# Miniprotein binders against q9bqp7: the designs that were tried, part 45

Target 1, 240 residues: q9bqp7
Amino acid sequence: VPQNWFPIFNPERSDKPNASDPSVPLKIPLQRNVIPSVTRVLQQTMTKQQVFLLERWKQRMILELGEDGFKEYTSNVFLQGKRFHEALESILSPQETLKERDENLLKSGYIESVQHILKDVSGVRALESAVQHETLNYIGLLDCVAEYQGKLCVIDWKTSEKPKPFIQSTFDNPLQVVAYMGAMNHDTNYSFQVQCGLIVVAYKDGSPAHPHFMDAELCSQYWTKWLLRLEEYTEKKKNQ
Key: E = the ipSAE of ESMFold2; O = the ipSAE of OpenDDE; V2 = 0.75 times the mean of E and O plus 0.25 times the DockQ between their complexes.

## First folded at step 3 (miniprotein)

Design r32
Fold by ESMFold2-Fast, scan of step 3:
Structure r32 (fold): chain B 240 residues (1-240), chain A 89 residues (1-89)
Amino acid sequence: as target 1 above (240 residues)
Amino acid sequence: SREELWERILELIEKGDKEEALRLLREYIEKYPDNPDALFLVADLLYDMGRPEEARKVLERAKELAKKTGDPELIEYVELLEREIEERS
């Protein structure tokens, strides 16, 4: 996959709003099929460093919590992340009916953590929406596309527990964001262009979330690395 | 502290700041020579940076320490990386 033949940005598109833009954020449903997801590609092309760190972390957790305790812990972390994303979708959606049912979700420490970031988020264009890169043949489900401090971004919401964060998710977060960005920029279901990314790490204790802003140049650099991971994935599938 | 230095090393590996990660790993190994995980990470970083002969030497040290400390799981990771270096050389 030559990087120059598959640019992350689409020169035929603009990031400027137009009259045909929907008043409600887009939510294209994810269709399960043979096309690999961004998550699958990243999981199947992890480096030995990432595999080693993840497995050593699992071993340490199992020693502390026992096998059953570890399974409960990981299930709870997954559930907390899911609830956090549901709460954010509710908060960012313009529809009151979605907000009415989720008062308890809106009171979590993670939501308190992101309040200062949310003040700078506006112009939401997509929430929990499927993207597909038609030429490179991969699919993903992005969290949010919105303006952050006036710039249109693919925004990825992450949760972190103290003292034991999930290491695996942190390694590939920038690659995940640019993979979604490149797919959306070349997906016919969307008409706008995104050139920036934002990774927001929220904390369980309500400590202020850390925003990791990715400008166009940084996104281009990570796009090159994503293309290499996608090529590695494709080669591994041919040899199986 | 040992814990804080280890966490910083892992953060640098995540960021892809491989030279700084190697520098702190060397510092960590000097202070805490009983951790074979640190030697494995040095070998893996060296290999990823295109330095397979240095990686192979450190990997042998990691294996010896893992055997001494009774860490069979780490021995398996060491052997897997050794095979990868051999196959790609």
Scores: ipSAE 0.013, ipTM 0.352, lowest interface PAE 7.8, mean pLDDT 80

Design r33
Fold by OpenDDE base, second read of step 4:
Structure r33 (fold): chain B 240 residues (1-240), chain A 89 residues (1-89)
Amino acid sequence: as target 1 above (240 residues)
Amino acid sequence: SREELWERILELIEKGDKEEALRLLREYIEKYPDNPDALFLVALLLYDMGRPEEARKVLERAKELAKKTGDPELIEYVELLEREIEERS
């Protein structure tokens, strides 16, 4: 049980969109400060199992590709992920803010993979927007806040070369999503709250992406796990 | 600090700098003895460096300490690594 319990949902905020919600998605810039990011907290609190699995994966990849080949692979994966997020931001942005869509960014297997998910996405409220939890002292950059099948979600887009049909196969991604939800729900820059999360796993070959929907109950369960990870990180930093 | 050193070790493992990670782990164990987590990581790195017999010896110690501390998760990982060492030897 977390020692410092904090709710994921803000009872002072309405779940109903205020009619005054701007038609333009929010894009709050991330301020670099001493406050740890969600990603940093998760990376620094990896379990022994996660470390073991990561190291085994890396060793297999180095054996297959060589050291230089693995570096190139890692760089390419990073670049592909970045381009995919840029393309999604362009697609989900209002038409009036569409910078010249680099048509080449839209011609990817990952974009093809998510087309069926994008059909169910509407009411985009935030894109690549910073969130801060002032009380719990963490920050993050969320990919998207939008309605998925009529439910307002924090949406996190992931790329994979391998099928991830189960939410459990997404490792710490559910923790990342709920961390962003909890921060957004208590960030004064946002007038609304979210109760659901969505992880979308896009595939390089253009095969249909897997949506992993997280209802309020599942989000609450992962929130408890997130709080434990944050406490572990905080304790580690005090002992440093 | 203890935690700074631990974080640095994990970062080095993630980056694949096994030699420097192993060096710092040895320093960590000298400063903070009887840590089954650190011993497990030493065993893991030794195995990945092609030193399975040394890994096995360290892993046995990690297992004994993990049992004493009542960490079932670490015991599971020790057993996974033991099995992998046995299958590849």
Scores: ipSAE 0.026, ipTM 0.424, lowest interface PAE 4.5, mean pLDDT 86
Fold by ESMFold2-Fast, scan of step 3:
Structure r33 (fold): chain B 240 residues (1-240), chain A 89 residues (1-89)
Amino acid sequence: as target 1 above (240 residues)
Amino acid sequence: SREELWERILELIEKGDKEEALRLLREYIEKYPDNPDALFLVALLLYDMGRPEEARKVLERAKELAKKTGDPELIEYVELLEREIEERS
């Protein structure tokens, strides 16, 4: 799939706020249907190497922790990530509904980790909001669209117990971000243009989160790779 | 370190830099010859790169090491890939 046939950026859109922009961030619910999600496309197009590595990690963890210990470990990791995203949505929402519901969710090591990043985040336009690429027929649920240090970004919040100092160490995360970006830029439910991405890796112990900023050129490079993964997914689905 | 070299290899596999991943995997195996997972990854990369005969030779080494270290799950992966290579030949 040539990038020039399906560009990531929409020439009809601007990233500047206007009077028609809602004062409350958009939160469009994700509709369940046959259209594949970004996460499903990425999971279904993992290389044989990635699948092997994941299965071997799982086998080693089960040997170390036992089946029940492994289930508890993975359940706890999942729950911590979910609570982190809920806390971030509350912090960034004008209505701060989660703060009213459960203040304790806002007091984690992960939230402490991300404080210095949050100070540079403003102009929130979307939170936990569904995107759909009208032409390429995929959907996603993005975490956040906001200005980071003055630049409008698709922001993806990640939790980790290990440091991630290099963007390459975030694996499929750059593809996920640009997939959401391209979808939003071509989704009729949105009127603005996003050209930058930000992957924020927060740490359990409260150590400062690592921000991985993606400028327009880097986003375009990862968009080409995302289009290849989407093409691979579509081809595999036809042969099932 | 061993962990840093391994993380770089995983990084290259994810990025799709197959030739560089293969180069570093071979360096890793020279330093850490007791890891059958590394040998199996070499075989997977060789097969993916259209080099099935080289993949078969590496799979034989991986299987022998897996038997030596008592890793029956890895033996199953080796046998599945051996069958796939044979069927597509």
Scores: ipSAE 0.443, ipTM 0.844, lowest interface PAE 2.1, mean pLDDT 84

Design r34
Fold by ESMFold2-Fast, scan of step 3:
Structure r34 (fold): chain B 240 residues (1-240), chain A 89 residues (1-89)
Amino acid sequence: as target 1 above (240 residues)
Amino acid sequence: SREELWERILELIEKGDKEEALRLLREYIEKYPDNPDALFLVAWLLYDMGRPEEARKVLERAKELAKKTGDPELIEYVELLEREIEERS
């Protein structure tokens, strides 16, 4: 249990649309700051065992692929993820704001993988948008906020071609989602409340993506874990 | 699957559920006995839980497996943990 608890949800906000809401999805730019990002907090609070596992995975990949092969592999994984996110932002953005779409961005197996999820996504409120928790002092860049099957969700898009598990932790993904949620719910740049999360794992071969829906109760449980990681980060920074 | 079991073990370690992580690591080792990293994680978790004598025994097994599989980097980790256990005993 965290020493200093703070609520994930804002009792003064609603998840229902109101007249003051903007007509286009929000895209607040992430500004470089000394305030830590969600990803930095998570990376800096990995257990010694997680750090060991990451290092061992890197050593094995280098042995299998060579130094140059490993660099190429990691660059390709990063580029594939970046293109997937760019394609999703393009697909979910209003047609009227897009002068043209890059046809090649929309043809990947990852995009084919998520088609059945996208049919259930509507009411997009934010895309590639910065969030800041002023009280807890962290920032983040979320992928998407939209209704999934009628529920307003923070949606996080993940790509997988069966990568080694040491690099991507299923546990940290829910923490990332609720961290963004809590920040958005208390960020003055936004007026609405998000209570649900969705992690979508898309596959390179186009096989159906796996949706992992997180209801309000589950989000609250992971929020407590995020507060512990944030507390650990803050203590480590003070003692440096 | 191997990847699903490993991912679950990582989640438990991150959550701090060390006893359940140990249970699944032992299951993992039984099915995949060629992974010295799994033995090393067992030793580290035992040490973190205040069970250094059990940790030391598992470290010996991890070191022998690392030698057989040609893994000098893991041997260095084993020796560092052995030293930490001795210094804090």
Scores: ipSAE 0.032, ipTM 0.540, lowest interface PAE 5.0, mean pLDDT 82

Design r35
Fold by ESMFold2-Fast, scan of step 3:
Order: structure tokens, then C-alpha cells, then sequence
Structure r35 (fold): chain B 240 residues (1-240), chain A 89 residues (1-89)
């Protein structure tokens, strides 16, 4: 699928605030659907090298923790990530009090890790909100849309543990962000345009989180790669 | 420590910081030359960064070390990456 037939940015939309924009961040619920999610597309089109890396990491962890220990570790990592996202949604919601946000900030090292990034985040437009690209037929649940250092971004919050980091498809994080961006830019539930992405990696020990900013050109480059992954998924599904 | 450096490398790979991961992998290999997984990850990153000729050279070293350390599973993964590079050339 050529990028010029399915552009990431919508020429009919502006990134500037509009009077029609809601004063409260959007939170559109993800509906159960036969349409594939961004995460399913990416999971079903992993490269052999990505599969190898994950298998090696799993083998090393099982040797260290045992099979039961590995299952418990993985479950705890996912639970911590869920709590981190819930805390961020609470912190960034305009309905939360300062006292409640302060309490949530002290609950985990991940929240401590991300404090300096949050100082540069404002103008929250969407939180834990569903997106759908009706033409390309995929859906997703994005973490956050807000201004980072004055630029409207799709923001994806990631967690990492020390000394044993959880291995996810690191090469797919930018693809996930641009897939959400392209969907939102063409979703009738939203009226604004996002042209930038931000991947924030927070650390369990409270070490300063690393922000990875993606400008419009970089987003366009990853959008082309996302379209190829989506095409691979579609062809793979036809052949099963 | 060896474990701390290895975990940092995996963390960088996870977050997509390929150049920094490659730099630390080279430091790791100089200090701990007995790990064929490190050589394989160098090749994997080089290929993913659009440097397949450099990846092939490192894969040959990884294969030799895997044979010496008795890791037949890693040899299979080396051969899979070699095939991917050839198919896309």
C-alpha cells in the first residue's frame, strides 16, 4: 500500500486548538471488534530476528528464576505497567486534585522516573482513548495525546526494570505510535491533527525517564513501515 | 558487572537505541569474549540498521564461537539471519 494513497497526516485538519475541541480529555472506549488492533498486527508480523531475541531472553530468565518464577515475574511486570498507566491517567486528568496527584507520584519508582517529563506536558487532549482507521481497517488504544514542549504528540508510556529489563519488540515502538497517530488523524471522533510522537521509557528504580521525540518527518518514515506491516498482516490472514 | 552491562544492553535494544546498544555490545565483547549471543546481537543490529555486509562478517565469528561453546541452537539462528540477508540482497 503506497504511503501517498494513505497519508499519515490529514490535510483537512489543524494541530491548533479549535473552539469545537472538548475542555475535558477524550476517552473513547475500545469496542470489541473483528477489526485487528495495532498490537495484534505487530505481534503477528514479527521478524525471525525479533522472535529469536524474545526466545533467548525467555530462556535466560527461566534459567535464572525457574518456570514458575518467570511466570510470576512476567505477570508482575504487566501489572506494574498497568498501574503506571493508571497513575499517569489520573495525574494528567484535569479532574484530579493536587493532593491526589502527589500521593500517586510517591507510589512507584516509575512515577518518580517520569516527573521531569511531566513538567513539559500540557494541553491534554485524549487519555486511554480508542482510535480507528476506518479506511485501513485497524483499531488501537492510545495512552495519551498532549503537548510536549509545545508540540502536540501521541505519547506512549513504557516501563523498564533494572537489573532485568523486560524485552518487548523495541523496533515496533515507533510503529505503534505512528499507527495510533494515523488512525486518530482519520477518525471522525477526533477533530484535530497530531504530527509528532513521543516514546517515554520510565525506570523502576526512579532513574530519569528517557524521552524519544519523533518529528513529522520521522513519523512519516515509520508510517511507511507500519503500512508494510499492515499489508503483511492482511496477506497472512488471507492465506490462513 | 557482567550481568548489569548485559541488562543495560537489552534495555537499549528494547527502547530502540540501536547505536548506543551497539557501542555497549562492543565494550561487552572486549571484556567478555566468550559470549556468542553478544556477537549475534551485533550482527542483528547491524542488519536492522541497513549494514548487511558488516552483519555477515560478525555472523561468521558468532557461528565459530557457538560451535566452540557447544550452542547448536544459536548456530540455527545465525543461519536464519544469513538466509534473511541473502533473500533481501
Amino acid sequence: as target 1 above (240 residues)
Amino acid sequence: SREELWERILELIEKGDKEEALRLLREYIEKYPDNPDALFLVAYLLYDMGRPEEARKVLERAKELAKKTGDPELIEYVELLEREIEERS
Scores: ipSAE 0.014, ipTM 0.293, lowest interface PAE 8.0, mean pLDDT 79

Design r36
Fold by ESMFold2-Fast, scan of step 3:
Structure r36 (fold): chain B 240 residues (1-240), chain A 89 residues (1-89)
Amino acid sequence: as target 1 above (240 residues)
Amino acid sequence: SREELWERILELIEKGDKEEALRLLREYIEKYPDNPDALFLVAELLLDMGRPEEARKVLERAKELAKKTGDPELIEYVELLEREIEERS
C-alpha cells in the first residue's frame, strides 16, 4: 500500500459532456520546471527487473548493431513515433484543413494500422495536452482523451516495428495512462472525469493495431502501482 | 559470492560471450532458483541466439514463479517474452 494514498477519480466530476465544455479539443502547453514529469518519475524508479531488462536489451542491440548503429536505430524509432503522433493529432483535430495535412504522413503504415481503431474513436476532448496533479506534484503530456466505443478514455498511441518490437516502452504504458488520468481528474484546467484507458500498439507494416482497453478497476490497480513509483521518486530525490 | 557471480555474468553478456554467460546463468539458477531476473536473462539470450524453443521452456519456469509470487510485473514480462517468441516462430 502507498504511504501517501490519493484517489485516482474525482467524486466532484462527471464523464458526461456539459455546456461549459469547449467546442474544440484542449491543447494546454507543457510548462516544464522543477516539478517531475510522469516519464521522468518512471525512468528514475525502474524496478530492478526493468533495469536488468533494459540494460540487457541495450547491450544486445549494441552488440548486434555497434554503438553508432544502436544510436541510429533508437533515433529512427523515436522519429517514427514522433511522426505517428503528429499525424494522429492532425487526423483527430477538427481545426486541421485538408490543405494543412501532410498526405504522406497521413498514409504511413502506422496510420493504416490504426484505421480500424480510429473508426471507434469520437468525442475528442484533448490532444497533446499538458496535465498536472496539483496535490501529488507531477506533470505530464498526454496523447489523447476521447471516447473509444462510447467510453471516455485516456488514449496512448504506441508504435511497434516488427520483427523486433521495442518492449521497454510497453512496461510502464499502463502506469503512464493512469498517471495522466489521475492528474487530469484533479487538474483545474479540465472539468471532466476519465475512468478508462486505452493503449493502442500500431505496426509499421500496416497490420491491424492491437488495442489494450483498461476499465476503471484495472486503472485503479495500476494507480496504486503509480503511487508507489511516485513515492520512490520523492524519497530518492529527498535523499540525493 | 552471489554478487560476484552475477557481475561476471553481466560482464560476459556485455562482451558478447553468450555461451559462457548461459553456462554461468545455469549455474546461478541452480544455486538461486527463485531469482526471476536470471530466468529472464536466459530466455532473452536464447532468443538472441536463435533458440526460441529453449527460451519457451525457461519462460515456463518463470511463469510458475510469477504465479507463486503473484507479482504482476513478473506476469507482464512473461507475457511480453511469450509474444516475442511467438512472433519469431
Scores: ipSAE 0.000, ipTM 0.163, lowest interface PAE 12.2, mean pLDDT 77

Design r37 (at its last look DockQ between E and O 0.05; V2 from the best seeds 0.00; counts 0 for: pae O 5.4 > 1.5, placed apart)
Fold by ESMFold2, look of step 5:
Structure r37 (fold): chain B 240 residues (1-240), chain A 89 residues (1-89)
Amino acid sequence: as target 1 above (240 residues)
Amino acid sequence: SREELWERILELIEKGDKEEALRLLREYIEKYPDNPDALFLVAELLYEMGRPEEARKVLERAKELAKKTGDPELIEYVELLEREIEERS
């Protein structure tokens, strides 16, 4: 149980956007400061077993590919993820024309993989938008806030070369989603809040992506785990 | 399959389900008894769960297997954990 529990939802906010709100999605600029990011918190609070497994995997890859080969492999994985996120922002932005889009981004297997999900996405409220939790002191950059099958969600897009049909297979992704949700719900740049989450795992070969919907109850469960990870991070920094 | 069981163990470790992770790791070792990485993970979980004498026994087997496979990096991990256990004994 977290020592300093804080609610994920803000009772002073509406779950539904005002009908008079602007039609363009929010894109709050990320303003880096001393406050840690969600991803940094999660990286710095990995268990000893997770760190061991990652280091062993890295050493095996270096043995097989060489140091330069491993560097190139990881660079390519990063680039594929970056291009996927850029393509999705472009596709979901109402102000971009088709001629302004990079056609190579649109021909990705990952983009093909999510097409059936995109049919169920509407009412985009935010894209690649910064969130900050002033009280809990963390920041993030969420991918998307939109309706999925009629439910307003924080949506996180992930790439994978291997199937992840269960939410448990996405490891820390649910914690990322709820951390962004909690920050957005308490960020003065946003006039509304979100009670649901969605993790979408896209596949390189174009196989249908797996959506992992998180209702308010599930989000609350993961929020508690996120608070524990944030407390662990804070404690480590105090003891340095 | 071996990969499916290993991935399930990874999920449990990340989730923090130490008891279930330990149970599946023991099943994994029974099916694949010559995996020193699995033995090291068992030892580390036992240590974190307050069972250092059991951890020490498992580490001895992990060290023997790491020597047979010529894995000096795993031997270093084993020796670091052995020292940590001895310092807190």
Scores: ipSAE 0.023, ipTM 0.548, lowest interface PAE 5.3, mean pLDDT 82
Fold by ESMFold2-Fast, scan of step 3:
Structure r37 (fold): chain B 240 residues (1-240), chain A 89 residues (1-89)
Amino acid sequence: as target 1 above (240 residues)
Amino acid sequence: SREELWERILELIEKGDKEEALRLLREYIEKYPDNPDALFLVAELLYEMGRPEEARKVLERAKELAKKTGDPELIEYVELLEREIEERS
């Protein structure tokens, strides 16, 4: 067990709407801070195998595309992901915001891919919003908090390109989700409780997105693993 | 698929289920024999599990495949791990 164990769920909160909750989804900006982000903690505690695989993928891509081609490829992957998140935020926001959406953003294969998931998403409470775990001292920027098939979830939107997918750890994706969940559940900027997660993998060719639902028990299991990664990060920083 | 099997292997490595990761890596190598990275991962996992003699044998296979496929960067990784194992022997 982690030395600094802390519960993921807050017993003083419910998943039901609070009367003080805003009618518009929350969007708290991420502020520059010395407190580590979820992504930084995960990047700094990668296994030797993850580091090796990432470097080997990079070497092969550079060999195939050249230095400039590799930079263009990674820039394009980043831009596509950013535009996908912007389009989803627009789609899930109040109607006035939707009027300002870029038609080209909404025509992407990624948006087509995710349509069948979106029909089951409602009750949006937060979009592109900062979270901070006030006790465990980490921050993050979550994509979305909304009801999926009636369950309040932290929803993380992922993009995948075929035939050249970006190398990503499936295990780290659940860790990101529960890290955001635990932070939000203990962040005074929020008043509700989230107990479920959803990772949605959208495809560039428009093929149906794959939803990976995480119930409360699964979230609790990944939370323990996240706490171990956070502990490892803290110990590494003390030793440097 | 190749992609799904590879993602499952990565997940097992990250979860620390090294025995199951080794099993799937061997299945992956059987189906996709031209990938020397998979052999290197087997060697690295074996070493971390306290099986350096088996790791050395797999590293030799990885190095031969890397030479055959023209992969000098992987040869460098192999030689670094070989030196680490030797330092602790």
Scores: ipSAE 0.394, ipTM 0.812, lowest interface PAE 2.1, mean pLDDT 84
Fold by OpenDDE base, look of step 5:
Formats: C-alpha cells, structure tokens, sequence
Structure r37 (fold): chain B 240 residues (1-240), chain A 89 residues (1-89)
C-alpha cells in the first residue's frame, strides 16, 4: 500500500464534459524544471533484473551491430517514434492549425496501422500537452486526450515491431497513462477530468493496431502501482 | 507464409476468437518451433480462457526460451504474467 496515497480522480471536477469544448486542442509546453518526469520515474524504478537484462541486450546489440551501428539503430528507432507522433499530431490537429502536412509523414506503416483506431477517436482536447501533479511532484507530456468510442481517454501511442495483443504486454505503459491521468485531473491548466486510458500499439508493417482500453477500475489499480513507483523514486533520490 | 499465419493469429486475438487463435498458435509453434513470442501468446490466451495451470506450464517454457534469446522485453512480460497468475491464484 502506498504510504502517500493520493486519488487518481479529482472529486472537485465534474465528470460532465463542460460544453465549452475548446475548438482547439490544448498544447501546454513542458517546463524544464527540477521536477521528475513520469518517464524518468519509471526508468529509475526499474528492477535490478530489468536493468541487467536491458544492459545485456545493449551489449549484445553492440556486439552484433558495433557501437556506431547501435547508435544508428537507436537513433532510427527514436526518429521513427518521433515521426509517428508528429504525424498523429498533424492528423488529430484541427485543419486550420495544420502546418504543411508533410505527406511523407503520413506514408508510414504505423499510420496505416492506427487508421481503424482513428475512426473511433473524436473530441480531441489535448495534443502533446504537459501535465503537472503539484502535490505528488511529477510532470509528463501526454500524447493525446480525446474521446475513444465516446469515452474521454488519455491516449498513449506506442510503436512496436512485436505484437502486443494484451495490456500486460505493454509493460509500464499503463503506469504512464494513469500517471498522466492523475496529473491532468489535478493540474489547474485543465478544466476537465479523464476517467479512462487507452494504449494504442501501432505496428511498422501496417497490421491493425491493438487498442488497450483502460476503464476507471483498471486505471485505479494501475494508479496504486504508479504511486508505489513514485515512492520508490523519491526514496532513491533521498539516498543519493 | 509464416508472416501471414502470424497476422491471422493476431487478427483472431483482436476479434476475441481465443479458441481459433490458440489453435493456429499451436500450428504455428509446430511449424516454427522455439519461438518464445508464440509461446507467450499461448500462455496469455490460456490464462484469459481461465486455464491458469496450463498457462503456467507454457509460460515456463517461454521464460526459458526468452532467457536464451536474451529478449529483455519478453522476459519482463513473462515475469509480469507469472506474477499475475500467482496473485490470482
């Protein structure tokens, strides 16, 4: 049980969509502060075994590709992910805010993969927007807040070369989603509350993406796990 | 092809046809042995079908193969599923 329990949902915020859906998705810039990001918390609270396995994998990849080859591989993976998110932001942004759609960004297997999900996405309220949890002292950059099949969700877009048909196969992604939800629900920059999460795993080959919907109950379960990770991070920092 | 069969399995999983997905996964494993990803999917399907003991047995094999391949992501998924099975058991 977390020592510092905090609710994921804000009882002061009405679940009613305020009728003033801003016509333009929110894009709050991430402030570079001493406050840890969700990603940093998750990375630094990996188990010793996970760290060891990742390091072993890196060493193996370096052995196979060479140091420069591994750097190139890592750079390409990062670039592919970035391009995918940029393409999604472009697709989900209102047409008036569309900078010159680089048509080349839209021609990816990942974009093809998510097409069936995008059909069920509407009411985009935020894109690439920063969230801050003032009480729990963490920040994040969420990908998207939108309605999926009529339910307002924090949506997190992931790229994978491997099938991830189950939410369990998404590793710490559920924790990331609920961390963003909890932060958003208590961030004064947001007037609305989210109760659901969605992880979308897009595939490079254009095969149909897997949507992992997280209802309020499942979000609450992962929120407890997130709080434990945050506590562990806080303890590690005090000992450094 | 191997790829076509894999895609079909994934489509079936997505549609919620766990029985047919499991059938095709078994065929896939017979044709293409020592695939830890396929074994992991079998374990997950069995678990989702309410067959945790069978899932555990398959998962052990998946774990062994994943450790041999040095796939950290798969090892982690295996460990997560193992923990989930233990917690519900």
Amino acid sequence: as target 1 above (240 residues)
Amino acid sequence: SREELWERILELIEKGDKEEALRLLREYIEKYPDNPDALFLVAELLYEMGRPEEARKVLERAKELAKKTGDPELIEYVELLEREIEERS
Scores: ipSAE 0.020, ipTM 0.406, lowest interface PAE 5.4, mean pLDDT 86
ESMFold2 (binder alone), look of step 5: mean pLDDT 81; pTM 0.761

